# Designs tried in a protein design chat: VHH binders against q330m9. Part 6

Target 1, 357 residues: q330m9
Amino acid sequence: AEQEPKELLEMSTDTERLLEENDLRPLWEVEKDFGNQFGGFEADIWKWEDIQASIDAIERDVPIADLPPGFQRRVAVPVNTGYRNAISNTIYVGVQTVSPGETAPAHRHGANALRFTIDGSEDMKTVVAGEEFPMRDNDLITTPQWEWHDHVNDGDETAAWLDVLDLPLVLDSLNARNTFENHELDRQPVTKSQGYWESQYGRARPFEDTKEDGIPGPFEGNCAATPPYRFSWKDTLQTLRQRAENDDPDPHDGYSLSYVNPATGQPPLFPTMSFRAQLLQEETDPHFHNAVDAYFVIEGEGATHVGDDVLEWSERDIFVIPPDEIHHHDPDGEAILLGMTDRPVFEAFNFYAEAEP
Key: E = the ipSAE of ESMFold2; O = the ipSAE of OpenDDE; V2 = 0.75 times the mean of E and O plus 0.25 times the DockQ between their complexes.

## First folded at step 1 (VHH)

Design b13 (framework vhh_7xy4_2)
Fold by ESMFold2-Fast, scan of step 1:
Structure b13 (fold): chain B 357 residues (1-357), chain A 122 residues (1-122)
Amino acid sequence: as target 1 above (357 residues)
Amino acid sequence: QLQLVESGGGLVQPGGSLRLSCAASGFTFSSYAMAWVRQPHGKGLEYIATISWSGGSTYYSDSVKGRFTISRDNAKNTLYLQMNSLKPEDTAMYYCAKGYYSGSYKSPFDYKGQGTQVTVSS
């Protein structure tokens, strides 16, 4: 008979019953269950042609007005093998569409969100905390926790954008509930002039504390709430190109800019997630880390090597790198990626680790 | 311990009616949207109706719109499906599902009960 090299530990039936009836488990049973809640995430890629076909199908079949209140958003959501409700167990990515004349009604929630515009116009707007933000291609607009937001397409073409939220962390991992509210109106009142929120969190302002009163935190610099804000692609691209002309690339990220929290100037845009625009011109060096990296391809084409997998990407593709997988990027010419990561959560608890092979 | 227990299925003639019930326990029922999903023999799952956590809004698939009514009683932690004008095509195992969080979609397949069989035949 063949013998196993490691022996299984077995207790008497009376001992097992005693532990069970007292809601006790032995450590060796509990230890094997830690870290298995969300399974192993896989490197994966969602091709834009498949996403486009899917959102076109949903648009034909599902008018936003027919969806129940609180859920009136038409979104196609990339879902991973290890967590079938989002791209990872911390980060939610979705592609939302709004047809001409449609409104995604005003609501607010405890989850942080941003919108990265794919196909927008001056007449497609996200309304946040009383201000209309036109959705221009590749602009990043924050709809932070508890800020009212609605989406209104007064244009003549269907708009599409990337939603990025910390929903899995807030709703599943932390199990936060009662963190949602519908507005009494489908379209919130516009009470702010265009550019108001950007002006309040700009560099030129009265000599004042940029932090809000009553928001103490253990980590100075990350305790202030993230404001409604628009990061112009025109400005971001100009700055990326200036970095490429004047500096050396980071060996892993190429030339990059962090979308910082305007209230603090710190890289985490939200306490739970950070975002970068990355310009790649050359093959990057391999590394690995315990944070998840998700990407949207803003421009160009190339490949990302993740362990034994090769993800071949082109413009508007979405892909994900799971924790602890060795990876590097190989652009075919110049490419620009939107990088999204849960790294701030790891840093807040002093868990973040990065290494080279 | 999360539990969803469906009841009210059975054999019915075409054109008949049935009322399904789902008793929920082990979670805050009033905080979640709920759904009814069905699976015909040898086919995939079909989502047929949803209701918001408050009961203020409902959504129906085209195959049942106008014939089925979803409702809930948050005081009793119970979900209902009133099925009218039943057709042979409605024959399936019917599952109660915890399908939506307030403000977010949650897969209905993650939290479904044992099901109740509905058979429409003459």
Scores: ipSAE 0.000, ipTM 0.116, lowest interface PAE 21.0, mean pLDDT 82

Design b14 (framework vhh_7xy4_2)
Fold by ESMFold2-Fast, scan of step 1:
Structure b14 (fold): chain B 357 residues (1-357), chain A 122 residues (1-122)
Amino acid sequence: as target 1 above (357 residues)
Amino acid sequence: QLQLVESGGGLVQPGGSLRLSCAASGFTFSTYWMAWVRQPHGKGLEYIATISGSGGSTYYSDSVKGRFTISRDNAKNTLYLQMNSLKPEDTAMYYCARSYGYTYKSGYFDYKGQGTQVTVSS
């Protein structure tokens, strides 16, 4: 349903019919629809107890074996009031669970994705591009654009993790089609030893000047594509702690580390999304920007003030800050957040803007 | 090598019935949702029906609900479409498709067979 301002000029019925018959609309009617297709986004929070209760309800009511390939994944998806398919119109966040003995079958897609482990184990694996990655608590594993991936729980406890994808941007905003493919096997062949992908992106890297059989490899030239990669939480936390002990905090993000693209050595992790681990010890300063910030609470509790709203969060909660809302964080003691943002899209097109009130 | 081979089409009178079959090979048939889609001459593809891997869930387009029945035999790797009370507007090339789910969106099908022609006329 659309509302028309009373001040707009009314056209005759003949004029309206002429425009409609020729698929034409006058500028003053179209202009009002730009930027309002999704109704705008609201600040919102999804409490872990509600997410868990919802996943438990899905497990009770939905036989996983009857879900189609590509969708044989038990996921609860936070959805915003302004966009009912994801947390925002650019970023998708889902909480996925896999019970003991279950397999999420191998597939690949044009969307970039990562997995941030909530409850994992050595026997819970994400298999990406031929390598098994054990899913350890708070590790971040990339399953980048068009790389085969599957998830296998050979352990005795249910695993849980965050799926973070640029699905709304790729599928809804860009209307991309033919961006999904199922593997012929439920589990892809394991062709790489554990640690292989991490080892290839050190300071010394494979590099070939000549392509073989006309198929460019990831090491031919200086490829900027994000590889399959695991960011160890142990290493990330250690570096974050050292930063907190030796450096000044950012006024808005506290002590932070950006997850870098291993192929370039710099952020963003994906062309469409960037990610930060943020350690907060003190109330941050207010600011606002046109990029969306979404958060997962890794550790601790506190509140985030967004305009006139106060989002009270604790461990494992998910929350979102919409564009152009003044916000700041107020941790209750020490807290660690995973920050997720579509800022790289804005920066790539030179329209990112940030200001203090 | 993935293949879907449709059969069972032909010429029928309005009000008649046909049963279409689709023989699948080259993948684990029982793990995939399967679909029937059709394309009338000179028109786009339209969704008809989908069925879950186990056969426990079925979905139909409004135009065929109550007239057509989708089923499968996983032991034989075969998909079926029983078509009753056929109408001239059911005339189309019918395709068996491997599906990502119960949705009617064309982007949710990753493979389609060669098709079998159904003509409803006197």
Scores: ipSAE 0.000, ipTM 0.187, lowest interface PAE 16.5, mean pLDDT 84

Design b15 (framework vhh_5c3l_4)
Fold by ESMFold2-Fast, scan of step 1:
Structure b15 (fold): chain B 357 residues (1-357), chain A 122 residues (1-122)
Amino acid sequence: as target 1 above (357 residues)
Amino acid sequence: QVQLQESGGGLVQPGGSLRLSCAASGFTFSKYAMSWVRQAPGKGLEVVSDISYSGGSTTYADSVKGRFTISRDNAKNTLYLQMNSLKPEDTAVYYCAKYSWGSYTRSYFDYRGPGTQVTVSS
């Protein structure tokens, strides 16, 4: 087989050696290599049956207590063909389980994270920044940059949730070092009453502050982008139903809500990622964009058409649409999706582009 | 302050053996996974082997699997790498590294020792 890419211009061996000895490359070689270090990922789908079987296998075979402090977490991670550490080169999605009596020890890191509960209970807690957040089915809880967080199952049933992080962007693209710290204790002290963090982002809050409050980390002076917060599924579903009864659907997203940053009131939950709940009742219109879309199926079944591929999904499946692929959704009856996108990064740099075919 | 000091490198003939040691101080050694990482002339860093904090689990790069053995002595705060059936391709500076989240993503430079040279003559 012949190799690609092609050479634009031939050079003598002496010239090639001179450039190599001085760590120089000619423009035409560098330009053709841009865009080939990351990406190239495909539309893909991870079926819940396969995810669950994989996590059951991890539980059987891996003594997670032998992992480094802070890493004792049972997680199955969807990985794409073009980027083998995550679902895309910007967004990490993992499915984590914690069995009765287990604790995922307290740690903190520079990456932004959220937890979307799949199977929870009142006795399954995510503790973040001194407050216990019960993990209820389909609630979304943020664990912001550099805030201590741990997960403890005091209940009788195994809990499961999605971890969603900007990890590939932070660690691979930005090469952020020293982005992780273990706590001295497996479980952090609870120092806040329930509802404390929600109360801090109500109507009565300091508004004239000229800088964000810092969150402690290995690098003193770093600041949180997003507060600890829980978005109730009860409230989210109620609002989706109200929109379906009163409004016209978006041609591409159906009836949708954005999980807004409580500190700003704006759609980007994190500077790097935005999230929406989408209620679909009818086939959507095709479009394409340069941002990636990843999805978790909250309820229902259907298909998403991506270029020449058809992704057939049902409840708890995870799937991804790569950049620049024409796509549309075709629900079989009513369905609800959690949409996750790196669109905020593109918008911050004025690179976002969207079009209809 | 984290300190790691490698020893045991040298010049050996193909097929020979070497045992590397790493003395650790400045952190609770028994609470952290450890790695051996190498850099061959003109190449980037390659993770050779990892060991869990207890020694209960180990991993190896395909290039060294079956030939190298990683071990640790938590009572002595010491990490070891037994290298058998050495090949010219194993010529590199070998570094002891403290594992942390993101270490595989380029953090090895921040928490590794000064290295020990292994040269396998062709």
Scores: ipSAE 0.000, ipTM 0.190, lowest interface PAE 16.3, mean pLDDT 83

Design b16 (framework vhh_5c3l_4; at its last look DockQ between E and O 0.02; V2 from the best seeds 0.00; counts 0 for: pae E 19.4 > 2, placed apart)
Fold by OpenDDE, look of step 2:
Structure b16 (fold): chain B 357 residues (1-357), chain A 122 residues (1-122)
Amino acid sequence: as target 1 above (357 residues)
Amino acid sequence: QVQLQESGGGLVQPGGSLRLSCAASGFTFSSYYMSWVRQAPGKGLEVVSDISGSGGSTTYADSVKGRFTISRDNAKNTLYLQMNSLKPEDTAVYYCARGKYYLSGSYSPDYRGPGTQVTVSS
């Protein structure tokens, strides 16, 4: 009977009791529990067909008007197995739909948000900070912290987009509350003409009107605020193509175009999240980093190798790469991905790290 | 509870006009696409006209284009159908219906009122 190696260091029952009664633990026990607050974060992929079927099912069973205040959104939420509430502990991704004639009521929240349009139209509007933004295919529109926003579909086709928020960071990782407010009206007043926000933060902008007011709402901080802004896909794609034609690719990420903060002209787009369009033409080299990468497939098909897993993706699929997992992309032809990462959170504190195997 | 109640139906001569109304309650009226549908004797349900939540978009069946006008007053939670140049073939029970679109592009009303009879006869 191979005697199980006697644990060299056993505390007395009295010591264990004393620690327990005083809510104390020895360091070696605490150390083992660090990093285990959440369940296992696994690489995963959500197929568009399944997402679409799920959204249709939700819509069939639950009218938008029957949803509770603040949750009057039809959204299918990819959830990682380990967390069960979001794609990661820092980033929330949802697929939202608004059918013809529907309005998602106006509200605002402390969380940073953006919309990436999957199926849009000129008649699908997201109203942010008083301006109506058309949601055309692959447009990226910011919904900044504490700005009123609502969605109105006056078209004849159902619109769909990605909701991306830092909700898990706030609610779960930081164990804080998300400040939230419903507007008195279902639709906020339109107080800005189309193009207003672009005119404020374009390449040509007013010289002196740097709003001294800093961060909207009851929040304080030292990061640049993200303004309301629409990144047109047409312009984004054009710029991305220019890069692909004239520059060298990153060995790991291919050709990337960052959605920069319009106010600063630099990444990150949000203090908590960075976004980029990635054009892949060839297999990339493997690397790993301590930030999470979530992806939406804008165009093309291929696979991403994550450790021993292979995620085969096609258009409109969503997949996620956990921190510290060795990964590389293998596109079948040319592919374009929307990359979403919590890298800025790490960079803010000099914690970001990446390496090659 | 979602409630829809039609009114304004009746007997009219060919070439005449009627205005139908529908009172809605139990849901955010302005957030939904609304429809008028009709069922003639021995026929299935036919969508006559649609209107978006804001009223900015309207559609009509080919058979009623140029004759019927759909409108809504969101402040009153009321849907309207102005029917002009009525024909015998317009005889049907007319229903107010809350519209529902799916991601697939399919349209299906999920609630409808009890209906109002419209009879066009000489």
Scores: ipSAE 0.006, ipTM 0.236, lowest interface PAE 12.7, mean pLDDT 90
Fold by ESMFold2, look of step 2:
Structure b16 (fold): chain B 357 residues (1-357), chain A 122 residues (1-122)
Amino acid sequence: as target 1 above (357 residues)
Amino acid sequence: QVQLQESGGGLVQPGGSLRLSCAASGFTFSSYYMSWVRQAPGKGLEVVSDISGSGGSTTYADSVKGRFTISRDNAKNTLYLQMNSLKPEDTAVYYCARGKYYLSGSYSPDYRGPGTQVTVSS
């Protein structure tokens, strides 16, 4: 019978004291602790009904005006048991609402962000880098690093959208303080007509060097910056339908599209995160990979099997698949998902791995 | 145009009390966090207390907690600071301020009044 290693590694209190006094730890204690600071993330699901009830409760208990400066936004944040600040250790997802007449004040920050519209209207705007972007259902609008953005509801009904940011990666993994600045005005000046940012990346587009201004803000890097941009749902859905009519589905992902960086025409959308729209018409084959997948249900209902867990989802639900879990999707008829992943981080480090069971 | 005007300062003995007022105009007062900040002779700016737009949430610097009370009257667009048990260390110019956050989350007022002098001495 063999003793466990920890029973053989006894140190005197004097030795422990000497190590502690000099800010040293023995390797075998350090090695035992590796992989325990971030991880233990579980498969989970957040139902829209529960999210909405929670937002309504926050509004009853804490008026927006009473929130701290810089945080005057009503957001319900899905949190994983293994990481109590976000859906994963790399991706933050939140559900934000803005009532009629409210403004979420203008600010900018180093973390990349996008908004995926859940309940929008013509008079609900995300204003990014001088352009008003109407928030229409299922549109994806980028609010990339260091670009001014505010949210203004001049309509008569409450709007809701999904926030997706690389905030946990920036703050917790990279030892970076999220560089942050409030605009002097709650609503930034509108300096661009609608359609301006889209026009910069069309097949016919200006040939000027404004893209050569590098990475916005105080940052440096080797990746092309993501511009402000709106991906219309109409165009996205039309492309998914074209794929369904002309192509074979991927065994694991169905008919999928990548939201590419408009400046490069290539994935990923952000250096840290990739996004897909996935049309599922049949049960997919199982696979696993070491990147996290998070999903928002755009349309339809079904289930996702993750190891021994079954996540039963319907429209507007949010769910997450931890790294290395065997999983597959089983739609009830047809479903469309927004997929979110930190795969680009893994690829940048030559660390991405994927397999079938 | 944002305007803030403090009043109520003066000379007071140690252990005494003063009540500061700040009249606000040029913005929707009830929608903004408001602060009292002070500058003692030869020292930098110190945030004394903050109050939320509704008045339901308040914070205090450790040096004044339990002695100072911030309040607001949104119908009169007025911010108040009740200062009790005053100490010589409280001698400063007191400013009414509306908050702004800068790079790296640093706090600084985006607008403040001209200030009112509070002097605590025998």
Scores: ipSAE 0.000, ipTM 0.162, lowest interface PAE 19.4, mean pLDDT 84
Fold by ESMFold2-Fast, scan of step 1:
Structure b16 (fold): chain B 357 residues (1-357), chain A 122 residues (1-122)
Amino acid sequence: as target 1 above (357 residues)
Amino acid sequence: QVQLQESGGGLVQPGGSLRLSCAASGFTFSSYYMSWVRQAPGKGLEVVSDISGSGGSTTYADSVKGRFTISRDNAKNTLYLQMNSLKPEDTAVYYCARGKYYLSGSYSPDYRGPGTQVTVSS
């Protein structure tokens, strides 16, 4: 049979008006839009020199006191061509700076967040739920949903870190509202000793601390919630190097460690996002998956091949791999990446899939 | 720019053999599934065979299984189709195609070459 151009299935003008007047759309128009709305994500890379130049321009041109209450923060946000509010439609990454003597005021929100320190010091603090967490280079600190947090630079050098949040999923996809609150004080009171939150999680329980009426804790009845916690880079790097010394690498991820939820002892770190430190020594094998992978380059340089694109990265660069694109990593020598993914959302609903080409 | 160019088609007697080649450029050849797709006169497109990027996995349509062999040379960016025991029903334009599998289980070719004619005389 000859394939002839089919006549368009056109409704009369009266039918179109009737549907429009009643906020109705026919199935064949709605189905087409669902396929198009989130298929536009592209592989992309944000070079550290461009991020730094942008932050420097913000600092020069934007008085922090003129920003809205609760948002008095200098942040440069990578935004994707396919989703102009963040690096992807599920994960937000921002680079935040706080100058000496400045405070990013106390607030809380429904979105889960972590801080991965780029340039920190003992005198740069993230204060979470009453505890001061010093921000040390490459430490990861959680500021979980609805926990009060502020950032205070009592040092003499400007601090910088990654903010990583599930903002697009919470605010855009789920359309969650009433998700933000400012504290009455710019700096919250410090009510916990350093190490308090770590002491409540991540330790072996003493033999005699079990009671017949249960185990006391600040989140009694909600053991799945991620607590405030600091993951030391010194400990993480040591463990990562031990893995490289003793195990075979994963063909796609190299040598990797997952950041765990301290309340469960297992990944994912948040119900919506998981995080890995990945040590690459050799070119990895190609694969593809329906989850998004975003990366921050902790150390080294190399390239990641994504479909028809080659992303050439070096230390402190940020890059993203969209869903269903074949990819592999080619480090130039040894490199360490922080991998960030929305994979837990897919796994929670049994949607996650991965394949080799 | 992605380029695919087939060669090796022609006229052959029933029971004969032909080897098709496809020269690929403009992308990382070894990272893509490649396929041979054909269109017989008056019929739709049929995926004849596909091969993974490494060459470790191949599939064949029931109509050609046991007679056709797909292979690739990643060093030369070239895809091959060895066609043996050809039948009049194999008469078609044969296209080299690049594509990817979606994890939903569907295969989507995103580029095809201009095609090469294979005619099996009766």
Scores: ipSAE 0.000, ipTM 0.275, lowest interface PAE 16.1, mean pLDDT 83
ESMFold2 (binder alone), look of step 2: mean pLDDT 83; pTM 0.839

Design b17 (framework vhh_7zox_3)
Fold by ESMFold2-Fast, scan of step 1:
Structure b17 (fold): chain B 357 residues (1-357), chain A 121 residues (1-121)
Amino acid sequence: as target 1 above (357 residues)
Amino acid sequence: DVQLVESGGGLVQPGGSLRLSCVASGFTFSKYAMGWVRQAPGKGLEWVSDIYSGGSTGYADSVKGRFAISRDNAKNTLYLQMNRLKPEDTAVYYCARKYSYGWSSRTFDYAGQGTQVTVSS
């Protein structure tokens, strides 16, 4: 009679006990477990109507002002099957709303963050490092590592925006504890004129011989800090249109602009994440890479093919492409996406890999 | 569930030849490296040969130039052609699936029931 296949990685119980008693594991058990911590990431899409319905339910059922300090923000967070705390194990995306008269209290943290405005107004403000940044539709505002920030709606309409943070990487992967602090005041003092931070990073800016601290806060660093900064959508869209009229598209990204760190002039907006506005007019060519791509649909509709999956998206949808999945975009007419990626982490460690099928 | 079923063993005279076959099921055969390991009477397991999904092969020094490993992905079948057999080749031969995620080139996670090869006059 035929025997069952035997598992060739077996050890005796005595050997297993000896290793366990000494906090040792054999190589083949460790190798078997590497890369399988989170079950693998799936391509997924969160439709705006479902996000909006979920936020409306939170507003109805949860008095956020009564939540403990640090939790007083109304946010719906897309969570992936492979990592149930965020859209991926490196990138956190959340949709936040602030109703008229509400304040999201001032805090700071080691995680880098930005706000991409969905529904804004002149009277909806993100306050960062002493400056009020009005939140206007499709503007991107940085609230970088260790900078104080709060959100104040002095207007008459509910505001909505996309929060993007490297939170899973900072808190779960790197175990960077002691990386959060609440301000003494719910609203920080406003000490800078509007446009101040933008003005410091133009062509006419101070040149200094001495290196400034790269990371503000209780821990000093040697990397250049990402400043508080507003990327105007009016200016970004104009530049993107000029690029589309005068240049050739990238085969995978279409016509793109990187949100560059103004302090370094480099495409990674943060050491951990880079961001692009991508204008698509034609079906893109397939490729794959080990970095994660997440997207917010700024304008238009279309589909993204990820392996055998098809993600059908329209304006304000959020979707994600997991590592090493072959993908391409197929816009239905013209579309504009906000692309978000953890590629800078891979590049910093010389791990980034990209290929075409 | 993984199944590996060997066949083709038997009694042969020194200098003779045998071809072993292994039919695989329960996994995507074409995506896995496969191999052969053997166990002689009273001895431990010895790696004989492996073949990667792309067709690259490896052989133990004791069988180089005499044995040839091959695969037919359309039939989910692994082969070992054994030529110029010696008495020291007497062993139970196991078809094995290589562990596809790991740093060791000779790590296997499943083996079949085995097929006996006896080389004797």
Scores: ipSAE 0.000, ipTM 0.249, lowest interface PAE 15.8, mean pLDDT 84

Design b18 (framework vhh_7zox_3)
Fold by ESMFold2-Fast, scan of step 1:
Structure b18 (fold): chain B 357 residues (1-357), chain A 121 residues (1-121)
Amino acid sequence: as target 1 above (357 residues)
Amino acid sequence: DVQLVESGGGLVQPGGSLRLSCVASGFTFSRYWMGWVRQAPGKGLEWVSDISSGGSTGYADSVKGRFAISRDNAKNTLYLQMNRLKPEDTAVYYCAKGTYYSKGYSYMDVAGQGTQVTVSS
């Protein structure tokens, strides 16, 4: 073969200095960094015992009142080797706890968020856009873009839940820095009846913007915006079990139920992320895709094979499968996973790809 | 009981260099984002640079390529190496305690007296 063009192109020290002093890089140096900016993502697993021990250590050592406004929240955040601020460069997952009598103060942000309850009660509440949502075990509650939300524990037991946000995409990839606001009150006033937000989204749906403040632009008249909403685990589990009794499983996902955006009825719960409850009874078939899949183990135990790696999981563990890795699930008996993916971003770019080995 | 003590400022000619230091106490330094903010006389605070617990850095556009932030967790000390100083860099420089999480979401708390940097011929 002939010599590579790069083997022939050695710049002088003077040329290198000239480019560096003017914040210029030649194309052949920049090309090597495209797609490798974050060092690559690894398959990884965070065991619940380690997450819980870490949160317990934070509770002992960190006076939450000394944290800056907006950060007075006790959260342990899984961070990947290739991106040390979240589980991936698009998906943020955190485990938050609130002790009896504590309040996580009201705020809002441009990032989409949901809360998946791990240990809750009727006296533990997420308040969003004027409605109190009691946090019941395994319920999924949305706190979507720019909706005020706070968390208040009026009970006698510590509550725990999973925070899932598109925070890395919003803040790091898109560099959207002016996307956060603290409320003037730590606990927002309750202005909606229980069940209000759920009642608004049947076949007939609101057409007007649900935002109440004066934020101009993209929020006005957006009937497709994800509303505050609670997906009951009781109803979700019943539907999932009925699917298992009446339908064939998907070869890769088992029996699944998508958390849909109530305003559109479509699977992307957020423009940036979609979510599924997956019931597994048998080993799944291998596949791979360019989207990230992250999981929280709702119930059961098993393993996920990612290339030559095996992630052994049990209840409440969190794990992630990086892009383009061949994977399949092997449950030990029946298991239920919460699947979380950035697939909607790839679909918006017409870039999503999936294949079988 | 958070204390931040800045040092290393002084008078320097345009094009010169200075290295600032900040000694921290009263918190677990290694676990926090740390940063530098500055205030010119009669002006507001301007963010200059920050560094995560893991060493990831950020810089204001006005100082990018000229300043380098670093930390020594064993000594609870934050540094700012300032090169090719300009008259516009004249300000009191404050060490700031960040958060565990991310600079893009946090307001940094300034706790020290600051150190004066004056760039003039």
Scores: ipSAE 0.000, ipTM 0.114, lowest interface PAE 21.3, mean pLDDT 83

